# Ledger of designs, part 2: VHH binders against FAS1 domain-containing protein YDR262W

Target 1, 246 residues: FAS1 domain-containing protein YDR262W, of Saccharomyces cerevisiae (q12331)
Amino acid sequence: KNVVNLITFKDSNGKLHKRLAPEEIPPRLHNSQVNSYPLGYKGMRDFSRPAVNLDDILGTQQRKQQEFLAELSPLSLESKLSLVNEVQIFASYVRNDVETYNKVSDPNEDLIIIAPTNRAVSQLTLKPWQFPNNIDKLESDGATEKELDTAIQENISKFVRSHIVVYNDDKNSYKKVSPGCTLLQSIDFTESKKSDSETGGDILLKKEGEVYYVASSRDEKFHAVESIENGSNGVILMVDFTLVGP

## First folded at step 4 (VHH)

Design w18 (from a10w with A33S Y107S; framework vhh_7xy4_2)
Fold by ESMFold2-Fast, scan of step 4:
Structure w18 (fold): chain B 246 residues (1-246), chain A 124 residues (1-124)
Amino acid sequence: as target 1 above (246 residues)
Amino acid sequence: QLQLVESGGGLVQPGGSLRLSCAASGFTFRNYSMAWVRQPHGKGLEYIATISGSGDSTYYSDSVKGRFTISRDNAKNTLYLQMNSLKPEDTAMYYCAVDTRYWFGDSPTSLDYKGQGTQVTVSS
């Protein structure tokens, strides 16, 4: 009879993390169920409170009231994305995906947007509209203009939706992986037919000291969050990497 | 101690089938997701498939989707990979691993394969 610890791995920085098997990760409460209860009503927003509380998700300490209030804004995530110069390329992709743009503009949504910098997007070997569908190959194989447009739109939608998480205010619905580290599901992960969308996740959010970090299944490495912008319907985490690539 | 022993490999013709087995011991098998990975000669590790501890959820790489089926028998502590419509490109050493990843995906990076593997060769 031996004791076996099978639930740890190292990230690219050599730090140990723990993970639970997918069946041990309970599915997240669906946002549609919030509207089934009067206590879940989001009609009027109190702009003195952030729409998304990252520290609730992580179980970490919030900043003092004075510093906390400095990051609050009545502006929507759509307005915030339009004003942040460093993420304009990503913001343009969001605007080109009607369904996602509608979510980002919806005052009744609560979203976490992990926004890659212009630098991060520009360093990709293919532009977001060029993967995972191979547009050049489709064109050379004789695809129609309509087929090309559809494939390009699917690429854009996947890229954008892979960077957005729908927030649930019940912190117990999130899978805490280790102290200050929580597993999240992007919209793309949730909609994927390839994965069991009710288990697991594709994004890790972590806080160490006062710095937030994000990791994705793409490279399984934590990257520091460079800035945080609170909007009326969510939060923007600016990072110098993309969560999906070619 | 944790032990994983792969078997069932061999030489088959293109279009043929093989069933690989992985005998697990030293841990509570039903509580952990299990994966198959492969390493073609002269190439890096390639992820194939994962199955949840209960067996209810599966995830496949695009290269094997529709041709391979991952399954498990928790009463026998055994993981299986049914390989149909085999191609020369499937020639590789096949390993089973405990899948301790936070997420399902095509990256083999966080998968720790323990055994010597079982060789699959697809050739005329």
Scores: ipSAE 0.000, ipTM 0.193, lowest interface PAE 12.7, mean pLDDT 75

Design w28 (from a10w with D106T; framework vhh_7xy4_2)
Fold by ESMFold2-Fast, scan of step 4:
Structure w28 (fold): chain B 246 residues (1-246), chain A 124 residues (1-124)
Amino acid sequence: as target 1 above (246 residues)
Amino acid sequence: QLQLVESGGGLVQPGGSLRLSCAASGFTFRNYAMAWVRQPHGKGLEYIATISGSGDSTYYSDSVKGRFTISRDNAKNTLYLQMNSLKPEDTAMYYCAVDTRYWFGTYPTSLDYKGQGTQVTVSS
């Protein structure tokens, strides 16, 4: 079909914009520079490494069934992100950030990916590549192609890294806020050098009954995790909101 | 303020040619990738072609490859679409657009749609 689907969104001035939907864009070919690891290293998981365990982070009773399911689901987070239709817009941003995609593709990483749904990303008033650097202002100020590409890439990197946590098997490294609720640090938080507290964080994870909830620490507005996908090098938590916005 | 003004459309016979122009103002034209998109009567928008800010890289939809050529004159802030071997299925309103997510030489991931359009009708 030659018909192009458009995404419509509203900017801060109330002006409507139309953009090509991600499904109308040919998939980006895997950049050979993304795979910097030896072939054997890429395909080999160290099975002695602990699997990501959300209940361990929360200080709740260990679920042996979750560990068993992780053993039976050897697909990487890279493979899982490519297969989950509901998060393909977010997945496309991850693929466009070379350093983050290398980490997601690394079998020796252990990651928690909080993946916003296509609907959640589409409802943003500015697209992830448009904030926090103001791309429209840079354009108006006469920025060069290189300056625009750099600012756009910084925006994308901040967006994707704000949704990814590097798992630490020492649960004492995580700050308990309340029973069943723990404060986590995204990659973006750790890279921004929040020097005020080693135990600070930007993501809240809690469990009530059998349902997991996620919130930004900025507003503490919890949203239920809609699904959980286990990969060989981490876990994907699908949510109906974004942890950062314009 | 950003403005895009398309021109050059008209009625042409199958197999004929047209050259569309888009006069751009209100932004640093040479810094942005530009695209042509079209909308047939009562249908959605179809992507046609993209050109990088420098003009060094171009991308085309499969339906127009080999028939259409996108080009730009950064000194004149003007985008062009040379359309050859026109077919009845090329009949549409043609719009120029700014690619607001620009990567050097890459396929556009988003377009900002700001022109009034120019009608192309291919009929015998």
Scores: ipSAE 0.000, ipTM 0.122, lowest interface PAE 17.1, mean pLDDT 73

Design w31 (from a10w with T100E Y107S; framework vhh_7xy4_2)
Fold by ESMFold2-Fast, scan of step 4:
Structure w31 (fold): chain B 246 residues (1-246), chain A 124 residues (1-124)
Amino acid sequence: as target 1 above (246 residues)
Amino acid sequence: QLQLVESGGGLVQPGGSLRLSCAASGFTFRNYAMAWVRQPHGKGLEYIATISGSGDSTYYSDSVKGRFTISRDNAKNTLYLQMNSLKPEDTAMYYCAVDERYWFGDSPTSLDYKGQGTQVTVSS
């Protein structure tokens, strides 16, 4: 049987492409007697969904969607975070936030993770679980163990979620600031919105030449992206700074 | 049509090194993630490593991490596997394959490993 089913889809630039229908995508390459897939791998990406493409988001390079899809790793961002030695401290915080960890392993999500290096996290004057809620002050003021645990978890969730962007086709969630520079919304920003109509963001992404840069919108201090790791459900941008701090 | 030709296998002593090559043709090589898989005699297929189309992302199975390096030369349409610190348990037929997460373009051909593979035997 040589007949294959193709479907058409429109990329972010409005051009039509053809791809294999989901049922025509080949099975995974692994041995069932030896677990070759990382712990937490959860199924295949739906190829009908647009992939995260940084150049399309920035409007800097109009790559074909099919060409970009070919560069996706079979591994989820959960698996990729576990394998990148330089971001293991950040990865451990992601694992401690159940809802975010579930998104990172979900093949139906498309995420941009701005992952601070071990160096960047270690250089903070307070650990991520110690801010913005002042744990020492809460304890000295007589907070219960449960109240302290809640404040610590809120700190962890805020830190992690401030570094992750949920990609979608909603142009209101992404604001082009200048040629090659786009304002993005972290999960933390989205959860903190006072109105559903509120636009803006907390993360700046730009490209100059072949180098990507990231900044907090708060101070616009750009830092070069050291490396990019593609997963099946998004991308990881490794940076030597944290987007939020004490 | 899509064709993958593996080479570079042979007999090597424990602790030795080999570099495998996979010559790809019949498709736009740079647009596809590529993998190495192996099959020891009388055993099932074992996944070894994957590399993205651009070469920016790699993944390795625990059994080879730190010993094997996957790489590619998109200008030459060639995939490589550098194997260091070889052990008797690395003895297998090695195959290159197009990864499950790739884009085919318009090709209706098989998306799994092709050819006869290349035999690696680690023995003193």
Scores: ipSAE 0.000, ipTM 0.094, lowest interface PAE 17.9, mean pLDDT 72

Design w6 (from a10w with V98T Y107K; framework vhh_7xy4_2)
Fold by ESMFold2-Fast, scan of step 4:
Structure w6 (fold): chain B 246 residues (1-246), chain A 124 residues (1-124)
Amino acid sequence: as target 1 above (246 residues)
Amino acid sequence: QLQLVESGGGLVQPGGSLRLSCAASGFTFRNYAMAWVRQPHGKGLEYIATISGSGDSTYYSDSVKGRFTISRDNAKNTLYLQMNSLKPEDTAMYYCATDTRYWFGDKPTSLDYKGQGTQVTVSS
C-alpha cells in the first residue's frame, strides 16, 4: 500500500498547514522492532568477559592501552553510530539489517565496527543495496517485488556484515600474519565459512607507530583509521574506504 | 536542515503535459533515493515514483506508469517529474520526498516530505 495520511491544521493567522498524521511517524523509542528483547529491556554487560582490545589482537602495546580498557564509553555502539555524522550513511544501512543492529545495540556483544565515511560510500559506483545482487537486472528480467526485496536485503546484510567483527565470539577467530598485523573475520566471512574450524579472514588490521590501518585481505591496500570511537560494547574504526564493493 | 522546494505546477487541459521540479538542500542529494508523491483534494497522500541516488533505477505506481518519467540532476540537486497524457484524476498537490527506505519494488507506506508542494490541476 502506497498511501500516506496527512493532517491539516490552522495556525493563529488562519493559514492551513499539512503534517504527517501521528500514525505515519516512525516509532523512534520502540526497540521491539529492532531488538529481540522485550520493550524497555536494558540488559547489562557481563563485565567478566574481556573488552575489545585492538593492541591485544595485534600483539602490540601502546602507552595508553591500559587507559583504553579503563575508559570504555558508557554509550553503546548504537548510540555512537547515531552521533558520528561522518558515518551516517553506513549507520543507516546498519539500522536496515535487523539482526546486525540487534547485535550493535546488545550490551553483551563486543564488536569491532569498521565504519566507512559518507564520502567513502558515496564514491562507490553502486549503492550498497545494489550489489552484489544486480537489482536493476533482476527488475528488468521480471523479478517479483518479493524477490527484489529479498535480493536488496541480502545486499544490505552482506555490506553491513562485511564491516563488523565479533570479538571473542569464535575461538581462534583471527590469525597473526606478521608482527603488528592480524587477519580478522567479519560476520559475513564467519557466516559463509564451511565449518567452525575454518581459519582465515577477510579484514587485515595493522598498527604502525600510533596509527591503525585497515585493508581488505583480497587487495591488501591499507588505509589509515581516521578516528576511533569507544562504546560500551565495542569500538568503531572510521575509514575512508569500503571493505566490499560492486 | 533538509529542505525541499517544489515548483512547475499549474492548470493544464486533459492530455497535456507539465514538468515539475524539486530543489533540494541541506543533505547530500546524490546519496539518497528521491520520490514524488501527491495528495488529491480531500484524499490521502499517494505514492507516484521513486528514483535511486545515481538515477539508474526507477519505480512507478501503476496509475502513472508509461505517462510520467522521474529524473534527477545531481549536479544541480534537482529532482524532476515529467508528466504526459495528464488526466483529471492527476489533479493534486505534488510533493517531493526523500525515500525513507533503501529498497525498491515494494510501495512505501510512509515517506518524509518537507515542502509546501506544487498544485497540478487538470481541467477542460
Scores: ipSAE 0.000, ipTM 0.112, lowest interface PAE 17.2, mean pLDDT 73

Design w8 (from a10w with F104L Y107S; framework vhh_7xy4_2)
Fold by ESMFold2-Fast, scan of step 4:
Structure w8 (fold): chain B 246 residues (1-246), chain A 124 residues (1-124)
Amino acid sequence: as target 1 above (246 residues)
Amino acid sequence: QLQLVESGGGLVQPGGSLRLSCAASGFTFRNYAMAWVRQPHGKGLEYIATISGSGDSTYYSDSVKGRFTISRDNAKNTLYLQMNSLKPEDTAMYYCAVDTRYWLGDSPTSLDYKGQGTQVTVSS
């Protein structure tokens, strides 16, 4: 009988999982977990780490971890953003922010990306690179090209980072504000906050029935999550709304 | 420029069959493991089948084992999924994917990956 080239992973509960090993992988890595791979190795999610689970965050989990891991895509969040036609404008901003792009393409991250649709972004009165720094005013005030480029990049970074949450498997790290509703902190929020603050957040996630909803301080209204796309290093929640705006 | 174009989906009755195709371009197809994944409306992605670069090794999820067959034609840069004994729960968007979990360096799937998927609906 032919032998199947499989790599074995052990999840956080000690359960063994098997995945097909690519033939290009060096022989010494065939029986390895992620921590055995060389520096600079990309495209592999550590299946021993807990996967992003929205119901676990909300305290409404309907699945065991093993069942959830079976739903993980081999595609990274970066690849998934490029696949979802409805969020390509947002995806282009992610690619143009080096720091965030590196995080989104990192197989060792676990992220929740709240991705606004092309329609949501295009309906903004100012483009994402034009706020919150007022680029037109800076230019009229005599800002140098370098100062304008810096302000534009800060605008892009803030826009993108305001839509991404770093997942934590510790349920106690998330502030439950009501049944089925949890307060989350975007990357922008955590980087702009002093490290002494354990409270607060800029994103609310809730579930009613089978529908997920997201709210932000921008309009303080819940917007339905239209679709959920799983990547190997996180999930994408597609919404017809931007979490920050002019 | 990496491109994946899925086709072959459609409406089929329970117990029926469909053959999906994925035309790949922009990378050395034979060097990468390929997968079929699916997404039912409003649900997460499910990994259903994978095949090694040479075609010598395959893996199937338990939900499709014995019913679906993954194959590839490296001369044509095409991936296939033969779907038999279709059930209503097989209804989903089906996506072709490059399995990049274990590669080193830059992957075309990290850049400009584009697949629109092909809809499979199993209904009477």
Scores: ipSAE 0.000, ipTM 0.131, lowest interface PAE 17.7, mean pLDDT 72

